VHH binders against CTO1 family protein C17G9.12c. Designs and how they scored, part 32

Target 1, 274 residues: CTO1 family protein C17G9.12c, of Schizosaccharomyces pombe (q9uue0)
Amino acid sequence: MLYIVDFDETITTYDTIHLLAEAVNKPEEWSVISDKYWQEYLAWREALPHSTTLTSYLPLLGGSRYLEEASIKRIEKSQYFSGLSEGALDNIVQLITLRAGFVEFINALVPDLRVSKTIFHVLSVNWSARVIEQTLLHHTDLTADLLCVHANDFDFDTSTNTTNGRILARNASSLLMNSTDKVREFRRIVQTDAVSSPLNVVYIGDSPTDFGCLQISPISILMRSNQKYYDILSRFEDVQLVDISEFPVQKAVPGKKIIYTCSDWCAIQKAFLA
Key: E = the ipSAE of ESMFold2; O = the ipSAE of ESMFold2 at other seeds; V2 = 0.75 times the mean of E and O plus 0.25 times the DockQ between their complexes.

## First folded at step 16 (VHH; framework vhh_7yz9_2)

Design M4 (from r1 with Y109L; at its last look DockQ between E and O 0.95; V2 from the best seeds 0.82)
Fold by ESMFold2 at other seeds, look of step 16:
Order: structure tokens, then C-alpha cells, then sequence
Structure M4 (fold): chain B 274 residues (1-274), chain A 120 residues (1-120)
């Protein structure tokens, strides 16, 4: 099994990206960045046509990439994230809690990970691959050699041993900002690991940045972090949402992509590792 | 403790005016952009107007020139002045604040809504 898994609100109980901005503690400066993003976002949303299928929705969702690019450029020009120590980033790890059942699930996988019967990747739009890695290494039996994180990361100034204000890609061909970027990297992971090994692929995520990967993965799981994301998917004519307790579905509806749903990792372990 | 409370809705004849208010509590209001939305039965909420922390404003095409958003930071209040009202403006109006923290990381706070009916 090749697991490709989102981090925020899939592995974690709550979004952790906001903790990065809050660690800098300059709320008036952040308000300027947030205001400009929302002005652009609302204008973009007003112009979007209605979609009745996930297939037609995904290209529209991809059109939002410029919003995130513009935001990152503003953040870098302002030097908002300059001056964070490794210790400041590691302190953020202390604020992160993991979703029920994840630690048990991943620790049960470790023996198969060591012999390459299973592979585990994190694929995230988060801005700190370091925080993701430290969270997983701290809370689970994973070791660095069993884990691969594809995300963004803060760059460091070696002369000051602090972040230099730039956000760069880590284990990815370019910055990871939206659903289209995640699909790009999903395909690269599968080409490397699944074509070289006959593992079945499962993607697990919770939000619109995951919708592209949920469409194309052989096995797709929506972690129900927010009812609004479930509701969005449930309206699409080409999607069938099925509780993970029914895995694997015996009577697929022709023309619909099956996306399994669950609220915790205990349900995934019961379905896959029984 | 973060809360938004709308008021000022009611029944008005076409061509008339209404002023909606939304009072915020539990946070530093001046650090947050504010928005108005509206919702008709069977439809999703539709964005109406936005005002940033610096007072800059943006409007949906359907209301531009007729509606004005403003804010009073001393009173923790955002307003929507609605002029030249039409029956299609009939909706429940919601006050909101939004915060961006990064890709896929949005915070949304909504009021409970205030109904507006515009009679023909």
C-alpha cells in the first residue's frame, strides 16, 4: 500500500498553518497580508461559474493558484517570517495534537514500512516541512528513513541560524499551493514508488486542496474535518461518498468516483489493517 | 467570546433604503476585515461587500453604486447602507469576518443573520 496523506486536519486535529503566522506575533502586519488575499479571493469567487461535477470543478479550483503566489510574494517582500529560530519552530510542535487513532495506525505500519511492503508520504501545502517532520517523529515510532514529507519549508540564514523570510519547496518540483500542485506531486510520487513496486495507492485528505488527488487516486479517503467539504463533494454528479466501514464497495455506480469517508484513523485501521 | 450580531433588517418597499449594523465583540476589531453576505432560500450565501482594516472597500457587481459598506472602529461596528432597494435584494443578510493564514487555512466567523424583505 502506498499511502499519500495530507497533514493539516487529516493527521492533526486542527489546522496548524495559522500557528506559523501567530508565532511571529505581528498581527497588524498580518492583517495587511490577509486583507489583500481576501480582496482577491472574493473577486475570484464572484466570477466562478457553478459546477455540477468534480471533473469540471477542479480546473476552476486550479485557477486560484495566483492568489497564493501573490500572497507568498507579499510575505517574502515584507520579511514577515524572517528571524525564527529552529527552537521557535520546534515550540510550535508542542501545540499540535493528532487525530484519534493516527499514532496507533502509523505504529502498526512501521514493521511493513521497514521492509518496504508499505510506503508512507505526507503531501501538504503547509509552509513548514520541519514542523510536519518533527511532529511525526516526536509522536510516533516513525524514523526519518521511513518518512517522506513533500511540502514547503522556511529557508535559513546560516550566518544568524534563523529563517531568512523565504518560503521554498521541499521534496517537490515547485511550491505546493493548491489542488493542482498536489496532483502534480502525487503523480511524481506514484511514478517513483508505485511503478517501481506493485503497491495499491491510497490518498487521504480533508479539504479542497485534496480534491484533485481524491479524484485520481485508486483508493480515496475524505477525513471529515468540516461538514462544508463533505457537502461540496456530495453535490457533484460524478462522486459517490461511502462510509469507510463499507470498504470495499461491491456495487459501484457507473460514472462516479468512490470517495470513502471517515472521522478518525481508528476507522481506517479497522478497514485496512484488520 | 468572538461574536458578530446583526441588526436593522425588516420590511421595506422597492426604491427604499435600509441601514444594517453588525457589532463585534471578543477580538481587536480594527485588525479584522469585515464583509456582508446575503442568502436566499435554496441558494448558497452570496458575497455583497468587503471593507479592509485600512478602510478600502470592494462590492459585488449586483450592488455596486447602490450599497455602501463602512466601519466605526470605536464602536466595533460595520454598516451596510442599502439604497434603491429592489425585490431581488430580499434575503437574509450576514455579517462576517475572514482571516487568511496560508493555503487552505482560512478562519471564518459569521453572525446569525438579519432578514430583509423588499416588497414590490
Amino acid sequence: as target 1 above (274 residues)
Amino acid sequence: QWQLVESGGGLVQAGGSLRLSCTASGFTFSNYAMAWYRQTAGNEREWVAFIGTAGDTTYAKSVKGRFTISRDNAKNTVYLQMNSLKPEDTAVYYCATHRYYGPGSHYDLWGQGTPVTVSS
Scores: ipSAE 0.792, ipTM 0.909, lowest interface PAE 0.7, mean pLDDT 92
Fold by ESMFold2, look of step 16:
Structure M4 (fold): chain B 274 residues (1-274), chain A 120 residues (1-120)
Amino acid sequence: as target 1 above (274 residues)
Amino acid sequence: QWQLVESGGGLVQAGGSLRLSCTASGFTFSNYAMAWYRQTAGNEREWVAFIGTAGDTTYAKSVKGRFTISRDNAKNTVYLQMNSLKPEDTAVYYCATHRYYGPGSHYDLWGQGTPVTVSS
């Protein structure tokens, strides 16, 4: 089984990206960045057409990419993230809690990971691959050689051993900012690691940045982190939402993509690991 | 205990005016942008107006020139002055705050809403 898994609110109980901005502790400067994003976002949303299918919705999500590009440029220009030590980033790890059942699930996989019977990747729009890696290494039996994180990361100034204010891609061909970027990297991971049937690939995510990967993965799981994301998918004519307890579905509705749903990793372990 | 509490809704004749207020508590109001939305039955909430922490404003096309958003940081209050009201302005009006933290990382807080009815 090739696992490709979102981090925030899929592996973690709560979003962790906000912890990065808060660690800098300059809330008034962040308000300027946030205000500009929201002005652009509200203008973009007012012009957005309604969509009844996931297939037509995904290009509209792709159109929001410029909002995130503009935000990163403002962040870099302001040098907001300059001067964070590795220790400051590692301290954020202590604030992160993992979703119920994840530690048990991943620790049960470790023997198969060591012999390459299964493969595990994290794919995330998060700005700190370091925080993702340290969280997983701190909380689980994973070792660095068993874990591959595809995300963004802070660049470091080697003379001060602190962040230099730039956000760069890590284990990815370019920055990961939206659903389209995640699909690009999902395909690269599958090309590299799918040595057998494509039906052995599972994607697990919780939010609109995952919707493209949920559409194209042979096995797709929505972690129900927020009812509004479930509600969005439930309205699409080309999507069938099915509780993971019914895995694998024997009678699919023609023309609909099956996306399984669950609220924790205990349900996934029960369905896949017996 | 972060809260937004709207007030000032009611019945008003077409062509009339109404001022809505929204009082914030439990957070540093001056660090948060504020917005007004409205909702009619069976429809999604519609954005109406936005005011940033520096006082800069933007408006939805349907209300531009008729509505004015303002804020008073000393009173932790955002206002919506609604002039030249039309029957299509009838809705429940919601106060909200939004904060962006990165891709897929948004904070949203909503009030409970105040109903506005505009009669012909």
Scores: ipSAE 0.771, ipTM 0.905, lowest interface PAE 0.8, mean pLDDT 91
ESMFold2 (binder alone), look of step 16: mean pLDDT 86; pTM 0.871

Design M5 (from r1 with A35S; at its last look DockQ between E and O 0.87; V2 from the best seeds 0.75)
Fold by ESMFold2, look of step 16:
Formats: C-alpha cells, sequence, structure tokens
Structure M5 (fold): chain B 274 residues (1-274), chain A 120 residues (1-120)
C-alpha cells in the first residue's frame, strides 16, 4: 500500500499552521498580512459561480493560488519569519496532539515500512516540514529513513542557525499552496513509487486542499475533521460518501467517485490491517 | 469568552437609512479585520462590507455607494451605515471577524445577527 497522507487535522487533532505565526508573537504585524489576504479573498469569493459537481468545483479552488502566492511574497518581504531558532520550532511540536489511533496505526506499519512492503508519505501545504517531521519522530516509532514529507519549509541562515524569512518547497517541485499543487505532487509520488513497487495507492485528507487528490486516488479517505467539508462533498452529484467500515465497496454507482469517510485512525486500521 | 453582539436592526421604509452596530468582547478587537454579511430566506450568507485593522474598506458591488463600514477601536465596535435602502436589502445582518494564518488556515467568528426589513 502506498499511503499519501495530509497532516493538519488528518494526522493531528487540530490545525497547526497557525502555531507558526503565533511562535513569532508579533500579532499586529501579522494583522497587516491577514487583512490584505482577506480583502483579496473576499473579492475573489464574490465572483465565484455555484458548483454541483466536484469536477467543476476543483478548477474554481485552483483559482485561489494567486492569493497564497501574494501572501507568501508579503511575508518574505516583511521578514516576518526571520530569526526563529530550531528550538523555537521544536517547541511548537509540544503543542501538537495526534488524532486517535494514528500512533497505533503507524507503529503497526513499521515492520512493513522497513522491508518496503508499504510506503508512507506526508503531503501538506503547511509552512514547516521540520515541525511535521519532528512531530512524527517524537510521537511514533517512525525513524527518519522511513518518513518522507512533501511540504513547504523555512530556510535557515547557516551563520546564525536561525530562519532567514524565506519559505521554500521541500521534496516538491514548487511551493505547495492549494489543491492543484497537491495533485501535482501526488502524481509525482505515484509515478516514482508505483513504477518501483506494485502497491495500491490510498490518499487520506480532510479539507478542500485535499479534494483534488481525493478525486484521483484509487482509494480515497476523508477524515471527518469538520462537518462543513463533509457537507460540501455530500452535495456533489459525482461523489459517493461511504463509511470506511464498508470498505471495500463491491458495487460502485456509475459516474460517482467513492470517497470513504471516518473520524479516526482506529477505523482505518480495522479496515486495512485487521 | 468571545462575543459579537449586533444591534440597530428593525423596520425601515424604502429610501430610508439605518445604522447597525456590532460590539466585540473577549479578544483584542484592534487585531481583527471585520465584515458585515447578510442572509435572505432560502439563500446562503452574502458578504457586504469589510474593514481591515488599519481602516481600509471594501464593499460588495450591490451596496457600494450606499453603505459605509466603520470602526471605533476604543469602543470595540464596528458599524454599518445603510443609506438609500431598497426592499432587496431585507435580510438578517451578521458581523464577523476574519483571521488568516496560511493556506487552508482561515479563522472567523460570527455574531448572532440582527434583522432588517425594508418596506416598499
Amino acid sequence: as target 1 above (274 residues)
Amino acid sequence: QWQLVESGGGLVQAGGSLRLSCTASGFTFSNYAMSWYRQTAGNEREWVAFIGTAGDTTYAKSVKGRFTISRDNAKNTVYLQMNSLKPEDTAVYYCATHRYYGPGSHYDYWGQGTPVTVSS
């Protein structure tokens, strides 16, 4: 099995990207960045048409990419994230809790990971691959050689050993900012690992940045982190939501993408590993 | 802890004016951008006006020139001055906070709403 898994609110209980801005502790400076983003976002949202299918909805989500690019440029120009030590980033790890069943699930996989019978990747729009990596290494039996994280990351000034204010892609061809970017990197991961290993592919995510990958993955799982995201998908005419306890479905509805749903990793382990 | 309380709604004749207020408590009001939204029966909430922490404003096309958003940080209050009111402005009006922290990391908090009815 080739696992490609979102981090925030899929592996973790709550969103963690906000903790990065809070670690800098300059809320007034962050308000300037936040205001500009929202002003642009609201103008963009006002112009969007209604969608009844996931297929028509995904290109609309992709249209927001310029908002995130503009935001990153403002952040870099202001040097908001410059001067963070490794210790400051590691302290964020202490604030993160993992979703029920994840530690048990991943630790049960470790023997198969060591012999390459299964492969595990994280794919995230988060700004700190370091925080993702440290969280997983701290809480699980994963070792660095078994873990591959595709996300953004802070760049470091080697002379001071602190962040230099830039946000760069890590294990990705370019920055990861939206659903379209995740699909791009999903395809690259599958092309590399599926050619080398006869594994089936499962994508697990919780939110609109995952919707593109949920559409194209052979096995797709929505972690029910927020009822509004479930509700969005449930209204689409080309989507069939099925509780993971029914995996694998024998009779799919023609023309609909099956997306399995669950609320924790215990349900995934029961469906896949039991 | 966090609270947004709208007031000032009511019945108004077409062509008239009304001023809505939204008073905030439980957070540092000056750090949050604010918006007004409205919702008509059977429809989704519609964005109306935005004001940033530094006072920059933007408006939905349907209300530009007729509505004015403003804020008073000393009173933790955001206002919506509504002039030249039309029957189609009839809705429940909500204030909301806005905070962005990165891709997919959007935070907002909503008030309970205040009804506005515009008679023809």
Scores: ipSAE 0.709, ipTM 0.896, lowest interface PAE 0.9, mean pLDDT 91
Fold by ESMFold2 at other seeds, look of step 16:
Structure M5 (fold): chain B 274 residues (1-274), chain A 120 residues (1-120)
Amino acid sequence: as target 1 above (274 residues)
Amino acid sequence: QWQLVESGGGLVQAGGSLRLSCTASGFTFSNYAMSWYRQTAGNEREWVAFIGTAGDTTYAKSVKGRFTISRDNAKNTVYLQMNSLKPEDTAVYYCATHRYYGPGSHYDYWGQGTPVTVSS
């Protein structure tokens, strides 16, 4: 099985991106960045047409790219994230809680990971691949050789060994900012890892940045982090939401993409590893 | 605990005016952008107006020129002055906070709502 998994609110209980800005602890400076983003976001969202299918909705989500590009440019110009040490980033790890059942699930996979019967990737729009990696290495039996994180990361000044204020892609062809970017990198992962093994692919995510990957993955799981995202998907005419306890569905509705749903990793383990 | 408490709703005749207030507690109000939203039965919440931490404002097309959002950071309060009210402005009005921390990291906290009825 090739697992490609979102991090925030899929592996973690809560969003962790906010911890990055809070570690700098300059909330008034951050408010300037946040206000400008929200002005642009609300204008974009008001112009968003109603959509009845996931297929028609996904290109609209792609339109958010300019919002996130503008935000990163403002952040880099302000040098907001300049000067963080490796230790400062590692301290964030201790603030992160994992969703129920994840540690048990991943530790059960480790023997198969070592012999390449299964493969595990994280695919995230988060700004710190380091925080993602350290969280997984700290809480699970994963070792660095069994884990690949595709995300953004802070760049480091080698002379000071602190962050230099830039955000760059890690294990990705370009920055990961929205659903379209995740689809691009999902395809690259599948093409690379499908060359040597006939592994079935599963994507697990929780929110609109995952919707593109949920559409195209052979097996798709929505982690129910927020009822509003379930509700959005449930209204689409080309989507069928099915509780993971019914995996695998025997009677798919033609023209609809099956997306399995669950609230924790215990349910996933029962469906796939029991 | 974070709280947003809307007030000032009620019954008003078409063409009239009403001022809504939303008082915040439990957080540093001046660090958060604020919006008003409204909702009619059976429909999604509709964004109405935005005010940033520095006072910059933006309005939905349906209310531009009729509604004014403002804030008083000393009182932890955001206001919505509604003029030239129409029956289609009838809704429950909600106050919300806005904070962005990165892609997909949108923090919204909502008040309980205050009903507004505009009679014909």
Scores: ipSAE 0.699, ipTM 0.882, lowest interface PAE 0.9, mean pLDDT 91
ESMFold2 (binder alone), look of step 16: mean pLDDT 87; pTM 0.876

Design M6 (from r1 with A54R T58I K61D; at its last look DockQ between E and O 0.84; V2 from the best seeds 0.80)
Fold by ESMFold2, look of step 16:
Structure M6 (fold): chain B 274 residues (1-274), chain A 120 residues (1-120)
Amino acid sequence: as target 1 above (274 residues)
Amino acid sequence: QWQLVESGGGLVQAGGSLRLSCTASGFTFSNYAMAWYRQTAGNEREWVAFIGTRGDTIYADSVKGRFTISRDNAKNTVYLQMNSLKPEDTAVYYCATHRYYGPGSHYDYWGQGTPVTVSS
């Protein structure tokens, strides 16, 4: 089984990206960045046409790339993230809690990971691949050779051993900022690692940045982190939401993509590792 | 404890005016952008107006020229002045905070809402 999994609010109980900005502790400077993002976001959102299918919705989500690109450029120009030490980033790891059942699930998977019977990737728009990696290594039996994180990361100034304010792609062809970027990298992971039929690929995510991958993955799981995301998917005429306890579904509805839903990793373990 | 409390809603005739207030407590109000949304039964909340931490504003097309958002950081309060009201403005109005921290990291705090009814 090839697992490709979102991090924030899928593996973690809560969003962790906000902890990066809080570690800098310049909330007034961040407010300026946040205000400009929201102005652009609301203008973009206001102009969006209504969509009744996931297939028509996904290209509209792709249009958000310029918002996140503009945000990163403002952040880099202001040097907001300059000067963070490795220790400051490691302190963030201590604040992160994992969703119920994940540690048990991944530790049960480790023997199969060691013999390449299964493969595990994280695919995230997060700005710190380091925080993702350290969180997983700290809480689980994973070792670095069993884990691949595809995300953004802070660049370091080697002369000071602190962050230099730039945000770069890690294990990805370019920055990961939205659903379209995740689909691009999902396809690259599958092309590299699918030694079996594509039917043994599982994507697990919780939010709109995952919707493209949820559409194209042979097995798709929505982690129910927020009812509004479930509600968005439930209104699409080309989507069938099914509780993971019914995996595998006996009869697919023609023309609909099955997306399984669950609230924790215990349900996933029961479905896949029983 | 974070709190947003809306007030000033009520019944008003078409063409009239109404001023909504939203008072905040439990956080550093001046660091948060504020917005007004409205909701009719069975529909999703609709964005109405936004004001940044430095006072910059934007509006939904349906209310431009009729509604004005403002804030008073000394009073921890955001306002919505609603003029030339129409029956389609009838809704429950909510204030919210907005703060972005990165892709998919949108922190929103919501009030309980204040109902507005615009009669013909």
Scores: ipSAE 0.781, ipTM 0.925, lowest interface PAE 0.7, mean pLDDT 91
Fold by ESMFold2 at other seeds, look of step 16:
Formats: sequence, structure tokens, C-alpha cells
Structure M6 (fold): chain B 274 residues (1-274), chain A 120 residues (1-120)
Amino acid sequence: as target 1 above (274 residues)
Amino acid sequence: QWQLVESGGGLVQAGGSLRLSCTASGFTFSNYAMAWYRQTAGNEREWVAFIGTRGDTIYADSVKGRFTISRDNAKNTVYLQMNSLKPEDTAVYYCATHRYYGPGSHYDYWGQGTPVTVSS
């Protein structure tokens, strides 16, 4: 089984990206960055047509990439994230709560991970792969050799051992900013690992940045972090939402993508590791 | 704890004016961008106007030139001056905050809404 898993609100109970900006603790300076993003976001969102299928919705989501790219350019130009120590980033890990059942699920997988019966990847738009890695290493039996994180990360100045203000891709071909970027990297992961062995692929995510991967993965699981995302998917004519307790479904509706749903990792463990 | 309370809605004739207010409490108002949205029955909320923490404004095309958003940080209040009103401006108007922290990391709070009816 090849697991490709979102981090924020899928592995974690809550969003963790906001903790990065808050660790700098310059809220008035951050508000300038936030204001400009929202001006551009609102203009983009106003122009979006209504969509009745996930297939037609995904290209519209892809149109948002320039918003995040422009935001990162403003952040780098302002040097907002310059000067963070490794310790400052590690302190964020202590603020992070993992979703129920994840620790038990991943620890049950570790023996199979060690012998390559199972492979586990994190795929995230988060800005700190370090925070993701340290969170997982701190809370689980995972070791660095069993974990691969594909995300963005802060670049470090080795002479000062602090961040230099740039955000760069880590274990990815370019920055991970939206659903289209996640699909790009999902395909690269599958091409590498699935070619070398015949593993089934499972994607697990919670929100619109995951919708592309949820459509294309052989097995797709929506973690129900927010009812509005479930509601968005439920309206699409080409999507069938099925509670994970029914895995594997006996009869799919023709022309619809099955996306399984659950509220925690206990349900996933029961369905897959029974 | 965080609250946004809209007021000033009502019935007005086409071509007339109204001024909406939204008073905020429970947070540092000056650190949050503010926006107005509106909603007609059976439809999703649509954005109307936005004002940043430093006073920069933007407007939806449908209201540009007719509506003006402003804020008074000392009173924790955002305003929407609506002039040259049209029947299609009839809606429930909502005040909201907006904060961005990164991809998919959007934080906002919503008011309860104030009805506006524009008669022809």
C-alpha cells in the first residue's frame, strides 16, 4: 500500500500554517501581506463560474496558483521569515495536536514500512517541511528513514543557523501551492514507487487543495475536517461519497469517482488494518 | 467572544441611499481586514467591498462607483455607504473579517446580517 497523505487538518486536528507567521510575532507587518492576498483572492473568486462536476471544478482551482506565488514573493521581499532559529521552529511542534487515531495507525504500520510492504509519504502545501517532520518524529514511532515529506520549507543561512527569508520546495520539483501542484507531485511519487513495486495507492486529504489528488488516486479518502468541504464534493455529479465503513464498495455508480469519508484515523485503521 | 454586529438596513426607494455599520468586539480590530458581503434567497453570499488594515479599498464591479467602504479603528467599526441603490441591491448584507496565513489557511468571522430592500 502506498499512502500519500495531507498534513494540516488530515494528520493534525487543526491548521498549523498560521503558527509559522505567529512565531515571528509581527502581526501588523503580516496584515499588509494578508491584505494584499485578500484583494487578489476576492477578485479571482468573483470571476469563478459555477461548476457541477469535480472534473470541471479542478481547472478553476488551478487558476489560484498565481495568488500564492505572488504572496510568497511579497513575503520573501519583505524578509518576514528571516532570522528564525531551528529552536523557534521546533517550539511550534509542541503546539500541534494530532487527529484521533493517527499515532496508533502509523505505529501499527511501522513494521511493514521497515520491510517496504507499505510506503508512507506526506504531501503538503505547508511552508515548513521541518515542522511536519519534527511533529511526526516526536509523536510517533516513525524514524527519518521511513518518512518522506514533500512540502515547502524555509531556507537556512548556515553561517547564522537561522532562516534567510526564502521559501523553497523540499522533495518536490517546484513550490507546492495549490491542488494542481499536489497532483503534479502525486504523479511523480506514484511513478517512482508504483513502477518499482505493485502497490495500491491511497490518498488522504481534507480540503480543496486535495481535490485533484482525491479524484485521481485509486483509493481516495476525505478526512471530514469541515462540513463545507464535504458539502462541496457532495454536490458534484461525478462524485460518490461513501463512508469508510463500507470499504470496499461492492457496486460503484457508473461515471462517478468514489471518495471514502471518515472523521478520524481509527476508522481508517478499522477499514484497512482490521 | 469575537462578534460582528451589523445595523442600518431597511427599506429604501430605488435611487436612494443607506449607510450600514458593523461594530466589532473581542479582537484587535486594526489587525483585521474587513469586508461586506450580500446574499439573496437561494444563492451563495457574494462579495461587495473590502477594506484593508491600512485603508486600501476594493469593490465588486456591480457596486463600484456607488458604494463606499470605510473604517474607524477607534470605534472598531466598518461602514458601507450605499448610494444610487437599485432593486438588484436587495439582499441581506453581512460584515466579515479576513486573515490569510498561507495556502488554504484562511481565517474569517461573520456577522449575523442586516436586511436591505430596495423598491422600484
Scores: ipSAE 0.803, ipTM 0.915, lowest interface PAE 0.7, mean pLDDT 92
ESMFold2 (binder alone), look of step 16: mean pLDDT 85; pTM 0.864

## First folded at step 17 (VHH; framework vhh_7yz9_2)

Design N1 (from M2 with A54R; at its last look DockQ between E and O 0.94; V2 from the best seeds 0.83)
Fold by ESMFold2, look of step 17:
Structure N1 (fold): chain B 274 residues (1-274), chain A 120 residues (1-120)
Amino acid sequence: as target 1 above (274 residues)
Amino acid sequence: QWQLVESGGGLVQAGGSLRLSCTASGFTFSNYAMAWYRQTAGNEREWVAFIGTRGDTTYAKSVKGRFTISRDNAKNTVYLQMNSLKPEDTAVYYCATHRYYGPGSHYEYWGQGTPVTVSS
């Protein structure tokens, strides 16, 4: 089984990316960055046509790349994230709560991970692969050799051993900013690993950045972090949302993508490891 | 703790004007962008106007030139001046804060709404 899993609000109970900006603690400076993003985001959202299918919705989501790229450029130009130590980033780990059942699920998987019967990847638009890695290593039986994190990360100035204000891709061909970027890297992960059959690949995520991967993965799970994301998917004519307790569905419905839903990792463990 | 309270809604004849206000408490108002949204029955909330922390504004196409958003940081209040009202402006109007922290990390805090009815 090849697991490809989102981090924020899928593995974690709550969003963690805000903790990065708050660790710098320059709220007046951040508000300028936030204002510019929201002006651009609202204009983009207003121009979006109505979609009745996930297939037609996904290219529209891809149009958001400009907004995210512009934001990163503003952040880098201001050097907002310059000067953070590794210790400052590691302190964020103590603020992060993992979703119910995740630790038990992943620790039950470790023996199979060690013999490569199962493979586990994180795929995230987060800005700190370090925080993701340290959170998983700190809270679970995972070791670094059993885990690969595909995300963005802060670059370091080796002379000062602090961040230099740049945001770079980690274990990805380019920055991970939206749903289209996640699909690109999902495909690269699947092509690299030996297990690529539909029954061998599971994608788990919670939000619109995951919608592309949820469409193309053989087994797709929506973690119900927010009812609005469930509601968006439920309106699409080419999507069937099914509670994970019914896994596996016995008869395919032609023309609809099955996306399983759950609220915690206990339900996933029961469905897959019973 | 955090509170947004809208007021100023009501009935008005087409072509008329209303001024909505939204008073904030429980947070540092000057550090948050503010926006107005509206919602008709059976539809999703529609963005109307935005004002940044430094006072720059942007508007939805359907209201541009007719509506003006403004803020008074000393009073923790955001306003929506609505002129040349049309029956299609009938909705419940909501005040919101906007916060962005990175990809997929943007949040709104909402008021309870104030109804506006524009008679034909």
Scores: ipSAE 0.746, ipTM 0.904, lowest interface PAE 0.8, mean pLDDT 91
Fold by ESMFold2 at other seeds, look of step 17:
Structure N1 (fold): chain B 274 residues (1-274), chain A 120 residues (1-120)
Amino acid sequence: as target 1 above (274 residues)
Amino acid sequence: QWQLVESGGGLVQAGGSLRLSCTASGFTFSNYAMAWYRQTAGNEREWVAFIGTRGDTTYAKSVKGRFTISRDNAKNTVYLQMNSLKPEDTAVYYCATHRYYGPGSHYEYWGQGTPVTVSS
């Protein structure tokens, strides 16, 4: 099994990106960045046509990429994230809680990970691959050689050993900002790992940044982090949502993509590792 | 405890004006962008107007030129001045905070709403 898994609100119980901005503790400076994003986001959202299928919805989500590009450019120009130590980033890890059942699930996989019977990747639009990596290494039996994180990350100034204010791609061809970027990297992971090891592919995510990967993955799981996202998917004519306890579905509805749903990792473990 | 309380809604004749207020408590109001939304029965909430922490404003096309959003940070209050009202403006109006922390990290807090009816 090739696992490609979102981080925020899929592995974690809550969004962790806000912890990055809060660690800098300059809320008035952050408000300027936030205001500009919301101004642009609301204008974009107002122009958005209604969609009845996931297939037609995904290109519209891709149209939002410029919002996140503009945001990162503002962040870099302001130097907002300049000067964070490794210790400051590691302190964020102490604030993160993992969703029920994840630690048990991943620790049960470790023997198969060591012999490459299964492979585990994180694919995230988060701005700190370091925080993702340290969270997983400190809370689970994973070791660095068993884990590959595809996300953004802070660049470091070697002369001060602190962040230099830039956000770079880590284990990805370019910045990961939206659903389209995740699909791009998902395909690269599958081309590399599925060709060299013929594993079934499963994608697990919780939110619109995951919707592209949920559409194209052979096995797709929506972590029910927010009823709003379930409701969005449930209205699409080309999507069939089924509880993970029914995995694998014996007979699919023609013309619909099956996306399994669950609320925790215990349900995934029961379905896949029982 | 965060609280947003809308007021100023009611019944008004088409072509008339109405001023909505939304008073905030429990957080540092000046650090949050504010917005007004409206909702008609059977529909999703529709964005109406936005005001940033430094006063920059943006409006939905359907209200641009007729509605004005403003804020008074000393009173922890955001306002919506609605002029040239049409029956189509009939809705429950909500104020909300808006704060962004990164991709998919949208933080919003909502008021209870104040109903507005525009009669023909």
Scores: ipSAE 0.843, ipTM 0.936, lowest interface PAE 0.6, mean pLDDT 92
ESMFold2 (binder alone), look of step 17: mean pLDDT 85; pTM 0.864

